# Designs tried in a protein design chat: VHH binders against E3 ubiquitin-protein ligase UPL5 (UPL5). Part 4

Target 1, 342 residues: E3 ubiquitin-protein ligase UPL5 (UPL5), of Arabidopsis thaliana (Mouse-ear cress) (q9su29r532to873)
Amino acid sequence: SPEALHGGLFMEFKNEEATGPGVLREWFYLVCQEIFNPKNTLFLRSADDFRRFSPNPASKVDPLHPDFFEFTGRVIALALMHKVQVGVLFDRVFFLQLAGLKISLEDIKDTDRIMYNSCKQILEMDPEFFDSNAGLGLTFVLETEELGKRDTIELCPDGKLKAVNSKNRKQYVDLLIERRFATPILEQVKQFSRGFTDMLSHSVPPRSFFKRLYLEDLDGMLRGGENPISIDDWKAHTEYNGFKETDRQIDWFWKILKKMTEEEQRSILFFWTSNKFVPVEGFRGLSSKLYIYRLYEANDRLPLSHTCFYRLCIPRYPTITLMEQRLRLIAQDHVSSSFGKW
Key: E = the ipSAE of ESMFold2; O = the ipSAE of OpenDDE; V2 = 0.75 times the mean of E and O plus 0.25 times the DockQ between their complexes.

## First folded at step 1 (VHH)

Design a3 (framework vhh_ozoralizumab_d1; at its last look DockQ between E and O 0.01; V2 from the best seeds 0.00; counts 0 for: pae E 21.6 > 2, placed apart)
Fold by ESMFold2-Fast, scan of step 1:
Structure a3 (fold): chain B 342 residues (1-342), chain A 121 residues (1-121)
Amino acid sequence: as target 1 above (342 residues)
Amino acid sequence: EVQLVESGGGLVQPGGSLRLSCAASGFTFSSYWMYWVRQAPGKGLEWVSEINSGGSSTKYPDSVKGRFTISRDNAKNTLYLQMNSLRPEDTAVYYCARDRYSPFGKSFDYRGQGTLVTVSS
């Protein structure tokens, strides 16, 4: 009967509300907060984007790390199957390995700018000049130094004896990138992929899932849209030098910042810290508190920053209008990316 | 040149045990995940076991779980398969296989010539 049909649907609706996505979502969020905690040895937070994680090569010091990575793969697969946002993002290199794609030189540009520039110089150097300088003395090895201990890793059989020249430098760079970024976490990626595969129960391999996505698509699935920066959280993790928290200039600063667009706020954050995005746990996840330092210079000058120390340096601006003008100027991408910070 | 050489196969009665060995050469054995795969007469390849590069993590299909154990000795470049409680349906050529150096699936780029295991009374 119609009453029995309506009763059944109503009961299913009540059951869904009682044990539905909200309860499941909180479980995934809490589990991922524990797994991706930087205090644990499993994952590293990306230097260029505080929201992103990649497996930690040093996780191998824990004999149980294979089980933890397999479990993580299961958790992420389940979250994706149930369309649950877990609040963490993956580093580009990790994403490419999950997709079974080769890591190119361009893929490491933001991950390791120094290595990117060095490899680009090797590839772009004039062939005759390169060969005349015996490939800059390079051989098919990766040199590593941790805690004062130097080790050499051969990129290919007899790599110590194989000189880099203009004919093999592309192969050399490819093997360097693979050994530096892919190979050190290969075990972790394999274990993750194993757990991920087990949970999906798909008729297609997991690489097909990741290959069909851009990194931004996966970002949407794992975290959803970009969350607005909490100005109250930012303020709560900021201290002052040369200003009192009660100073009118400090009140103006937070009022201006709160009225800015999300893009402007991210540009200010980038100017201050060299990162546009806060960790998933908020400002408490940063390695240090943020600081506003007073400049004892011209009261109309642009702000400066020392990003290594999370210091923003501003003069005691005489008006809110002038402060807003100066802050909006450094919020422009071309200014905030290079001017007045180091 | 990559070489994988299996040994230890033979005739065994139901309920018996065999230990297979695979001698690896021509590559850095300790850097690769390894598999045992088998092929019964007239059938396709079946994955039997997997082991990670360090030997700390193993996996088996339900058909052999609890009966077979994969292990490795990276110092000797050798892979092993301990087979207990053997059944007539375990009769197959067993191959040692090297993972394709890929984080995905149970796919391989090299396998050995195989060793025949016959379970019969």
Scores: ipSAE 0.220, ipTM 0.691, lowest interface PAE 5.6, mean pLDDT 81
Fold by OpenDDE, look of step 2:
Structure a3 (fold): chain B 342 residues (1-342), chain A 121 residues (1-121)
Amino acid sequence: as target 1 above (342 residues)
Amino acid sequence: EVQLVESGGGLVQPGGSLRLSCAASGFTFSSYWMYWVRQAPGKGLEWVSEINSGGSSTKYPDSVKGRFTISRDNAKNTLYLQMNSLRPEDTAVYYCARDRYSPFGKSFDYRGQGTLVTVSS
């Protein structure tokens, strides 16, 4: 039951011995990666920002559609409750819908520039001129063309018969925007919200969560900071066991990280902590300090991690070249879930 | 004008079955989530079933889960509630309700006049 999920959530990967918070974090990330994978057609990339996701209006054709969106709502809620940055950004319209807020003309400016400009012209045109021109022949309908098929959707009862004029043009634009951007994903939003709400405590009205946030706030909660990872901040929040801060290997380690791409750095972080992203406040926002431990094995072995404890174990590599090679290998192999053997 | 008209209520013995219907008019029925709610004598309004717009997703409280089944025929603008294994505690006025499309919660903006279901030996 949803109520049962309000308690401690324990995740276990199949065929793995690892359990705990690190496993949970990894699970959230991986699940979200799959859910929001455009290949799975549940969500689409936003038109205005390719990094952001919106429900796919066509997803409703899938018989499992309701379950998926409800599930997604639950997963996102749980991720937020556990303060796990899953690296997902929501589309503005999607966010507004979740918050129960009306979509404004300005909200679609970058999503559909043509429609934006058209609507703006309609609204800003001289009233007398507009009316003298029969409202540009507009009626309360939305014309859509999909796959070569034209369809006319009434925006209100008998919209085909209702002329747009200077007095009702605002309403027309509002309805147009709603029908074009909100209505197509209404069902998905509802299902998502239902799942999301199921995870919230009864004491918190579900509506209150998204309404109290700006989109940027949600971004920060789900993805973390927009800024590149600060190596200095990372270093400042790392402690060492079996190494001295002044050891060559430690110096090499951070030098190597500094040379890495952001993606590589994130991969290392994920390997290390099961966090792909850093909180908005930086590394101080993590649940624990990070630890580098000396691995007392062969000096050519790969690093290993205990993500539950934010522990990275590194051999005393004899050369920076070898260290770099090994770290880059970790970064490339998307080696998730490397839980070292105790 | 939005109208919801319930029917199918009546007297039934414990363990019996009833099927309620709700005829919807005045709105695009297929676009709305729908609920059945009930009010027992001296008690508050209780949610008993939820169905999404297309009918592909349903939810029930534990009190009626496994006994009640909500369904809809969008072509007929009709909502149904199949009630099986009825119990005396199921005695109530049953209402069809339209979801107000709040993102969160089970709220409704329209409700019918209700139909009385009495479960008694």
Scores: ipSAE 0.016, ipTM 0.345, lowest interface PAE 7.3, mean pLDDT 87
Fold by ESMFold2, look of step 2:
Structure a3 (fold): chain B 342 residues (1-342), chain A 121 residues (1-121)
Amino acid sequence: as target 1 above (342 residues)
Amino acid sequence: EVQLVESGGGLVQPGGSLRLSCAASGFTFSSYWMYWVRQAPGKGLEWVSEINSGGSSTKYPDSVKGRFTISRDNAKNTLYLQMNSLRPEDTAVYYCARDRYSPFGKSFDYRGQGTLVTVSS
């Protein structure tokens, strides 16, 4: 519920100094999952790239939305400083605004493909044909629908009276893009930037930080790589305590992981390290080697982990069948859980 | 070391009642949200109940709401599940679990062998 979100966010922020690194990483993932949950109306998924988020212009109906966006800026800055992958991607338009860069037509291609195609057609239409058709009846106006009500927004002074033609259609498209994608989220971007700056250790302005990046660089920092997990790379970056690399239990472990779906593999990685995604450079990009430790207790116990140290702790399972059953329980619990259930 | 030991299962007729117990040790029980989960033969794991650390908030899926009651005694490090009006579809191995914190939803840390509940006429 909205009440549970408000209480949880503020409480966890207060407890930041009292928690260890592994708890902090898990806290970042929970908080980001709640912030970017569409039911909380702070962020929307992009229409033509469902992986990416941008601020919801309608969030302004909540008088607390500036505080929420400022808080989100702090959370993202902290995640970047601690190199924590929080599993979100930003829409290109939102990224460009954080960087203080102009939004071009090509920048909206994956944000709104219908508008991209329409604007591209307007710009590429034969000039004489376009002008002969009265600019398709277009004027410098943006019509929108918000909360069931249609709004007419003039893109410039007296825009309703200004016809689009072959000489001004570039200005029309530029203003249309600005008013559709940039202007509605200006306050949210401002509050996010304020919170982001507040957490920077060197007082680097957010525009300077984001301006030096390509979007794919930020994608790698926040979500990690989308490439399939390489089991060979994983194995090559894993060391053992209480097992030898040649033990049959170690052979069984990697064979089982190789059989798992990518979704199950990511759940095991998260259980082991609190990282859902591998860095784009592979396992060498993680902050340490991974470890498999032997538990000397009951030989049928479920795996344990100490995510701050990248340790997976397993007993010497007597059979591959038992090991597989225990590993699949860990992987399937994460997959079967519903987000947002409290 | 963390231990969760389930008990109280058995054979019961439809409409009957059972009370499950879970003895916890090796961790600060009063700091953890706790769950009961179950696994019917040949089926996946099903969430059955949830209780917060202080015991003031409980949740249940519709399949057991009104019939099952989770409770805890933090002084005795013990979790309970009172099951009333039992049905054959409640037949399963029941596990107690502590919260395995996850940003993607509920995640269950269960360590015991579970306790078998069989509801059969």
Scores: ipSAE 0.000, ipTM 0.097, lowest interface PAE 21.6, mean pLDDT 77
ESMFold2 (binder alone), look of step 2: mean pLDDT 84; pTM 0.845

Design a4 (framework vhh_7b18_3)
Fold by ESMFold2-Fast, scan of step 1:
Structure a4 (fold): chain B 342 residues (1-342), chain A 121 residues (1-121)
Amino acid sequence: as target 1 above (342 residues)
Amino acid sequence: QVQLVETGGGLVQPGGSLRLSCAASGFTFSSYAMGWARQVPGKGLEWVSYISSGGSTEYQDSVKGRFTISRDNAKSTVYLQMNSLKPEDTAVYYCARGTKYSPFGSYFDYWGQGTQVTVSS
């Protein structure tokens, strides 16, 4: 943010001396809330996990973005040195780039599920079927949309003229992933790394630090343990269409959710929103309210969802037992990832 | 259960016309691209035409100007209007569902049973 660099926070950070632990932790929390605020254009929340952040490629619109990323690297290094939990997590792709590691297809599974599934299908299709369908009409290009502008990036020389086939599809997928996830944030990663290294007493490159960790190790250092989902907070940020909050089916819904395990609750959240985790600030941090819509179809059908609108669609189930059975079916991980949502 | 059922095939004289229909069920039809492919006896499967969920169309060069793909989302049906048919168009025609998970368009993950089109005297 401009406040983090211009408003004196950067000077206070550089001139910081040992104060009470609570004051120091509060300062890190507030600074990180400002830095990792998606409205600030520096970082984007991961689509599959609202706790996780990656650099925003569009941050380059601000000529001061290198200074902001260097400052962020300093803040994170200092927090790690003082064992302060800052309340934010890194996206896997960002973590791997900090470690200097190549991004594989499996690494983008949680970052971009749609792209993961598409690339997986491209690689797993029968070669004869793939080639008989003219490589699905694919060429060695990446279509991207940055700041509302559509652009076509060639993955290799004359990529617009090079068809994807069963012999080159692995190269296509590798180049696609690199250009989509790694290349757009190279400068941000570089500047973060500069700030991070500059704060360490022995000038250890970030690659050496991050390469020694699993993502889960870094998670523990930055945020600590997971907090359970607050069902009361979830309910407070949910509105209804075709139901009243006082309807027996709505009472049943929230009672069933409260009785579910954490894993089941996260699966329901994923089915509803395409995210397993809520923002650090809770449900108020979502871009929209959640909605429960009434389906006027058969009273025994499975729920549907429209994840882009945070909409869960259910019929007027006649019994709590039936509702519980239907909700538990969609709470199964393999079902919630593909069934009844668009 | 995803089902694609093709109808409208048959025997036709060179220069004639046929309209193929594909009735889809078991998925939200309007959310998916649809297409047609054909298999000539003794040869491989070849793509014929594609229509996106938004209505954009694409055709194999050999059928451009002769074939027209269209869809009716209210009826969950995709059509292939075939004009100026040639003996080389003799094939089993398959309706296919495109995948919405493609980052740069669609390709096919389900196929119908096929309908025979024979162009001969």
Scores: ipSAE 0.000, ipTM 0.111, lowest interface PAE 22.6, mean pLDDT 77

Design a5 (framework vhh_8pnl_2)
Fold by ESMFold2-Fast, scan of step 1:
Structure a5 (fold): chain B 342 residues (1-342), chain A 121 residues (1-121)
Amino acid sequence: as target 1 above (342 residues)
Amino acid sequence: QGQLVESGGGLVQPGGSLRLSCADAGFTFSSYAMAWYRQAPGKERELVARITSGGSTNYADFVKGRFTISRDNAKSTLYLQMNSLKPEDTAMYYCAKSRGYTFGSTNFDYWGQGTRVTVSA
């Protein structure tokens, strides 16, 4: 169960505290991979931005869903505390609910564009035309379809009998958005927030953590910044094992990396760390340094990586040309996404 | 010890305006979140405004609508445009490079020496 899993992970966390950041990053990777697995049914991807997740309203049919969401909140809080980039982005409406903020029409544009356009049309229609057409026959109800069954949910008492008109259409849209997006996941949001803030109890600001952020701030903390990568900053935060900083192969490595395109550099970073993005603070924001390890075998071998420990393993390549060929090969999408990483 | 140098402070009448600048001599300005803090005499230092590397901004409630934070990555410079200044805005203003939000709070690696703003008739 999630409670038993949480107990086991807490014990692992205590043990890993003695071992260092690499073991912690592996733990977060495995746990988040399972939590945000599309087959798990806890979270759904946003329809118009597949990078973003929101709680699945259907998760509430599982009596253990409160425990799952509390556990997820604890995991995300721990990741932020330990500067672990989990690679997860949250949907704007989920973020706003965590911040305790009202969801406006503009906030659902990328969550449900069809509903956004319909509501915008209702609000922008000429008042006299709207009223002369009896508010397009609208009443204070939300119509839903689940498992082929059409249901009607009243937005207010006697909503089926309350006509929408030019004087109350803003209220209608506000209630419609609340019932469609906020209400169905209130319990999931509550449990996530409980787990999240419980982990931060000694460091929580007087205001809610999420109220102090824009969505892009949270994106940067969970995934990293989108600014171009500084190769000089990358080099300054890299240590060597089996190479000296003055070795010709190390000089070649940084020269090759510097002349690569931004996309190639991000592919190398992904191969090395399983993240395409640097913390918004730069490489200083990482919990540990990056490492280039020497492989004591074939001098023409492809690089290997141990991503959770930020280790890139390369042989002592005899020429800059060979090194460049090998690095460009791992920078290709079909190689960098799977080959040589563990 | 900081790479950050603030300027633009001075004496101004209530309702007036000032533009503060913070120059960073470092190599990674564009990758850092930046912030303006202030400290009035005898009080703790408080956050005024923050800007992420991507340009997203956040303001303290007491300056919302009056102050605008911006950055010029090509010049490695942070700005604070201060409009409709009030006597309670009188403080030393500090520039900071941010590690981002961690543990629910903002952690900073670098601070400037500050620039003085006095708002009085």
Scores: ipSAE 0.000, ipTM 0.128, lowest interface PAE 21.6, mean pLDDT 78

Design a6 (framework vhh_etentamig_d1)
Fold by ESMFold2-Fast, scan of step 1:
Structure a6 (fold): chain B 342 residues (1-342), chain A 123 residues (1-123)
Amino acid sequence: as target 1 above (342 residues)
Amino acid sequence: EVQLLESGGGLVQPGGSLRLSCAASGFTFSSYAMSWVRQAPGKGPEWVSGISGSGGSTYYADSVKGRFTISRDNSKNTLYLQMNSLRAEDTAVYYCARVKTSYFGPTRYFDYRGQGTLVTVSS
């Protein structure tokens, strides 16, 4: 239970400190794996990066959640002081809240791509078209369902009566993002910050600490350097349709991937699955096996993907040179994010 | 003007699979996020899955994660739901719904939905 979890972790923390610094690394890893376990209600995983976590707004149902978040803040501060990689990363939105910074539309792109796209559509719609459609019927409210309760939150005084139009839609989007992402976890951020400050010395407020960092800096502190993608692990979790594992084209595919840079490999993974990073447990941690499907179309065609099914679709390329050219083209960031993917 | 028409429902045995389709017309399909919502007999509506306008991002209710896959073909103005490992509790009328641009969230605000297609999971 949450009560048993908090009590157990706190006692383990006291006992590990008593035994000396030599055993701390294993303790931090195990404690953080328990705290950030997706089956635990405290944190949610990011959709595009399984290593990243943000507080679960629903955690507030548990009256002990403030104690859990304070404890987590203490653990993370202590890990940073001892230069221990804990094996978990923070979502950008959570990081910005810890830094006391405003969450912008671009900041939610990887956290909530559906809302990002909806808000971007609102902002990019032709002003005359937007206004002629009565701002799509929008008013300054956020409609929520939290903990089984359906509520309407006013984004400003008399927001239910204030229509969204081409002149105020930016303010609408800014307020919507704040109430959707910042406000629901405000208590969790506050309690984490209290625990963090208590351990780190009280001389540097948490916001000052996090404001000095880019997210990538914090990533390095919490996980260390990124591990290269294991192509052997990737291959072990890949099945084929329209190809045999022994086919020349399949051998070429894995050979090409092994020769690619880490950035190119991540771009191929993103094109294939909409994920740039592999879970800490490896490809086993993905929600599905990966599939390479044969396209029965032109043999020089660019690859396609069905990311929802983890399918990469390629034709039976006649040469390794042509396959490599096609794979390297989709490995470019601008191609992998927009073309042939659904 | 806006129309959403579901198809592909029917009787299927537990552990079986079905693919639902939704034909959209009367709006720029690629500009809207779409969802599947279901309603079991005697119960309220339950949000099942959502997909961005480009198809690049997908989301699922915990009850269907790992079993259902949402996808879309913007060239055909069609939304799909591939349902695998079906259970008796998946029995419901399944509705295709257009997401209102101002709302995300577990139950999502929808401005249009279709007439629904019945899925019955029974031996």
Scores: ipSAE 0.000, ipTM 0.100, lowest interface PAE 21.4, mean pLDDT 77

Design a7 (framework vhh_brivekimig_d4)
Fold by ESMFold2-Fast, scan of step 1:
Formats: C-alpha cells, structure tokens, sequence
Structure a7 (fold): chain B 342 residues (1-342), chain A 124 residues (1-124)
C-alpha cells in the first residue's frame, strides 16, 4: 500500500486542474490516515495520549522504512505550506527530536512516570549523601527488558565501569533519556526531516521551523483547535455570491449556526471545507476565504458544497424553519460524509 | 463489499473512438463521485477524469480535455468514459475509482480499483 500511497499523491500533483484546495485537503487527509494507520507499522500510538503518534522503532526491520518516513516528511511539509489540517497529532518526544532539542526530564513526566521519578531523585539528592553512598551503585548503563530478555546498553565507552557521582549525574540522566527515547527512532526522524526539507524552503531548516513552536501550535496546524468555534470569526471570513450580506437568508444562516451544538457546527464546517477543526489562529489561518453561493434551483433542496473553493451552495430558502431543517440534515454524520460535496 | 468492473477496452487505430463502462455494486452509487485513472506501460498512474455523484460537475486532465467525456447513469449504477480522437499516448490500462464521499475521487483505500482494469491499445 505504500507504493500505491506514493503513486496516488504523485499522480494528483501532476494534474493541475484537479489540484484544487478542497480536493488537495481530502488527499492529504486520506494519505495521513493511511500512514498513521496502526496496521501500517510506521507509527505507534502514544501511551499518554491515543491521538498522538511516534515513529515505530520496529519499522527498521522493513528495508523501505527510510522511503516511507521521507515521504511522510514531504506530505506534512506540504500540508503545513497549504494550511491543510491532516487530522493527526505528534508525540512530544517526536516533536522535540524534529526541533533538534534535547529531551528534558520534564518532557517524559507523563510518558514514563517511574523513570521520571527515579531520574528526579538522582538529580535532587544531596551531593554529599549521593557520593557517600557511591552514587547508589549506578554506572553509565541503560537496563532494558523486552520479551523476557534483559539487555544492558552502555551509555558511553566503558559505561559499565564508569560510576555515577554528584559531578556527572546530570550527564548520566541526559544520556539515559536520550538512549531510551531518542536513539531508537533517530533514523526515522532523520528520514522524515530529509523529506520535510525537500518540500519546505531550504532557507528554513526543519529544526528552525519546529523550534519556534510549542507542541500546541503544531497541534493546531495539524488537527486544528479543540476550543469552541467562533461563529463571529467564521462570518467575518465569509463572502457571498448571489446573496447580499444584508439578505434575511444570510441572517438566518448565521443565527441557525449559532444555535447548533459544537458537534453540529464542526459537521457543517467539514461539509463546507473538508476541515473539521479551525487553525489555532482562527479562520484567518484557513487556506481560503469561505463563500456562500446562491443555488438557482428548487427553493427546498439540500445545500451543496464545492470544497475545492470553500463554497457552500444554498437556494433562497423561503423560511428560517426550512433552512434549519436542511442544514441539520447535512450536519448528520452519514449525510455530511457522503452527500453534496465537490 | 465494493465491486467495480471495467469493460469496453480494445485495440483501435489513431483517431478512433472507444466507450468504457464501469459497473458498480456494494454501495449507494449516486452518493459518490467517480473517477477514471489510467496506467500506461512502465509509467505511474495518471488521473483522467472525475464526475460528481449527481453528474452535475465534471473535471478532465488537460491531456484529454475536449476529446473524452465522462458520464454516469445512476439508475444502472454505471460510469462511462467516451473516448474520441484517440492517440498512441492514450494506450493504458483504465481503472474506475470510487470516491470516499460524494465529492472525493478516492476510495477509503487509495486505489479502490478493480484488480483487472480494461486495456486500451491505440496502434496503427
């Protein structure tokens, strides 16, 4: 399926007239759904948050894994350039490695609380007490256990013979965290960064891009904000064709939308734009302004959308009650995912 | 289970015409956009044309615009591609593809193509 994935995206980019914003957004969503699918051994769900993904260390057994991660980097770079929300989130450790930042003790607190507490105790223990107890017998090694087999990994040359003391315990903890969390996915991160660089301007290295963000900023770019949608912001970024902003139907539209549940509002947004979430910066962050077009059809028909242009097409409904009925129909999951979208 | 069965391919001389058909089953045909995709020998897939679920909107690749016409009959669950003024460059296996939604040309898998396709050979 990875060959089909790559071929499909390449084919889409070769067809200029088919590469409209709405079609492009759906391609990125589908591509990312396949890349981050658990049946595809590239990524694992994070233990602390099932919405987040980190590269699978076991992906190394597949000789093609470098190509898969390079492709993923290209896809994510293009999605960010086009302000496409792909519907996945990154694990904190993966994010930090993309930023070229050392993983700190605080970064693993929710990922591995036992290791966090152990390392914190090592760093906070009184220096004289620590040294008088021979560094608790610690040496520069990482003890691992997998499938019932215990392995010892040296953190530095002759690490089994190097005692931990009050002068080197920070180095010990830094190396321990690096070997446990960063090193197992180093190659995957490298290949992802290569693909990312190929698509993003070479004048801005990937590390510089990710270093300027908090994880929550990247979350907003990749999946959008989870805060309530601002209908006033939505309206401020909407233009009209075949309607005047002062038309009673336009007033009804925004009143109905304000009365909808957050889930219904997100369904309407998805029907209109193929995006379920708004960027962290608001509707200004979307790749286009939104448009409400008048449909010169029967005045009782369901809305249509042309997602390539953020276009919602509605007839001149004669009553607010009829408009509300029609909008609620397209807000139902089975209708919004399967009907009236272009 | 979604099934797409292509037919209508064959050997034709340059300037000739062929009409391809795709019989669809296992889903509500009128709810989904449909596409034609082709793969020439030794090359990657190329998108050819798409049609909305209602048939009200169509899109064409620049290489076929003005020569090919996509259409559908929702009462028969059938997609068509009328190919006129055929050129040697049109030689390929042609696949029909189900969109994920009414607007999407892609299925829930990236290539929801039938395993067989239909072969079009344009030769003198």
Amino acid sequence: as target 1 above (342 residues)
Amino acid sequence: EVQLVESGGGVVQPGGSLRLSCAASGFTFSRYGMSWVRQAPGKGPEWVSSISGSGGSTLYADSVKGRFTISRDNSKNTLYLQMNSLRPEDTALYYCAKGRTYSSPWGTKYFDYSSQGTLVTVSS
Scores: ipSAE 0.000, ipTM 0.103, lowest interface PAE 21.8, mean pLDDT 76

Design a8 (framework vhh_7b18_3)
Fold by ESMFold2-Fast, scan of step 1:
Structure a8 (fold): chain B 342 residues (1-342), chain A 122 residues (1-122)
Amino acid sequence: as target 1 above (342 residues)
Amino acid sequence: QVQLVETGGGLVQPGGSLRLSCAASGFTFSKYAMGWARQVPGKGLEWVSYISSGGSTEYQDSVKGRFTISRDNAKSTVYLQMNSLKPEDTAVYYCARTKYTYSGSLYKYDYWGQGTQVTVSS
């Protein structure tokens, strides 16, 4: 059973600990690689940072998911107690829920940039324009697809009858964020917290532990320092359409990328994939290969991308200088966040 | 009221074929992109294929070359033709509507069907 398996794994952990910290560190790494593997449906990678994880709402389909989340809480608590860096990071929203803190709009920026932008537009729209357009037809209702099925959820009592206007739109956004991000994973968070508490101290709640930290502090405990992006690993996981690997433009591309700063490299990665960081296991941890597609348009056109498919589209640039100019332009934050991305 | 109804699932042997259909109602079908996703044992919910309002198609790597998505705007129906089926294609298949340009991310879809079971077993 899961309980028997959990007990056996704990016994294995105790044996590893008795033999020394080197083998203990390897055990934590391997266990966390399996727990946080997206194929196992327990956790999802953050949309904008593939190093970060949050519980998968769909995990509740498995009646054993509470046991798995409790086990995960125990594993993370043990890793923290032994100062072992497990190579996984928590999504900001998951961190805040563990700390018992309210999730604000700014907190979901990296978790769901599309929703962040939509909510920001709602809040920043001119009040008289917003009200003259009947709050864009919005009511206090969230339409969602829990486990592939259509649901209509009222954000408050009689939410279907409450129009959004300039005076209540902040409350609307707050409730929308809570229902979208906090409520769907409440049980997973509870079970994780239970396991975490049992291992650290039965009398000390996890909220007290997490509330004392900034996310960056927890990052240091779980991962340590940031690793630079391996351009060779990136290239090894990239395929081509409309270009041959031996084409001069492809050689130029990788040369330009190698001489860019880490910040620029992360901006290019974000433009291409909507993620600034690679998984802890490297590019092999991505769900798909990356692709460079040839764009059959003007040879000076800016790159564009289809981030859902890890496709970067570029024309057959005539010079390395022009390619570098175009790539550095999309490496600017505002351009890489919006222009030319699907 | 938006409704999506999937049909065409069933039991098939490895190497076989199935055609899934999704009948849509309650919206102007031709103006929306449509997609298919599946709940795969051991992998969870994953995106399978996408077709834009203009007919442009995209596929997950594991099904590319084997699956074909298509649409009939006159019938408000989207289809998934599945060829060379493998045991790992066993899943509940869901039809979905999206307002977004493209979707490998399931949360970009705003309405989902009830699903249809596909079992590939010898």
Scores: ipSAE 0.000, ipTM 0.101, lowest interface PAE 22.9, mean pLDDT 77

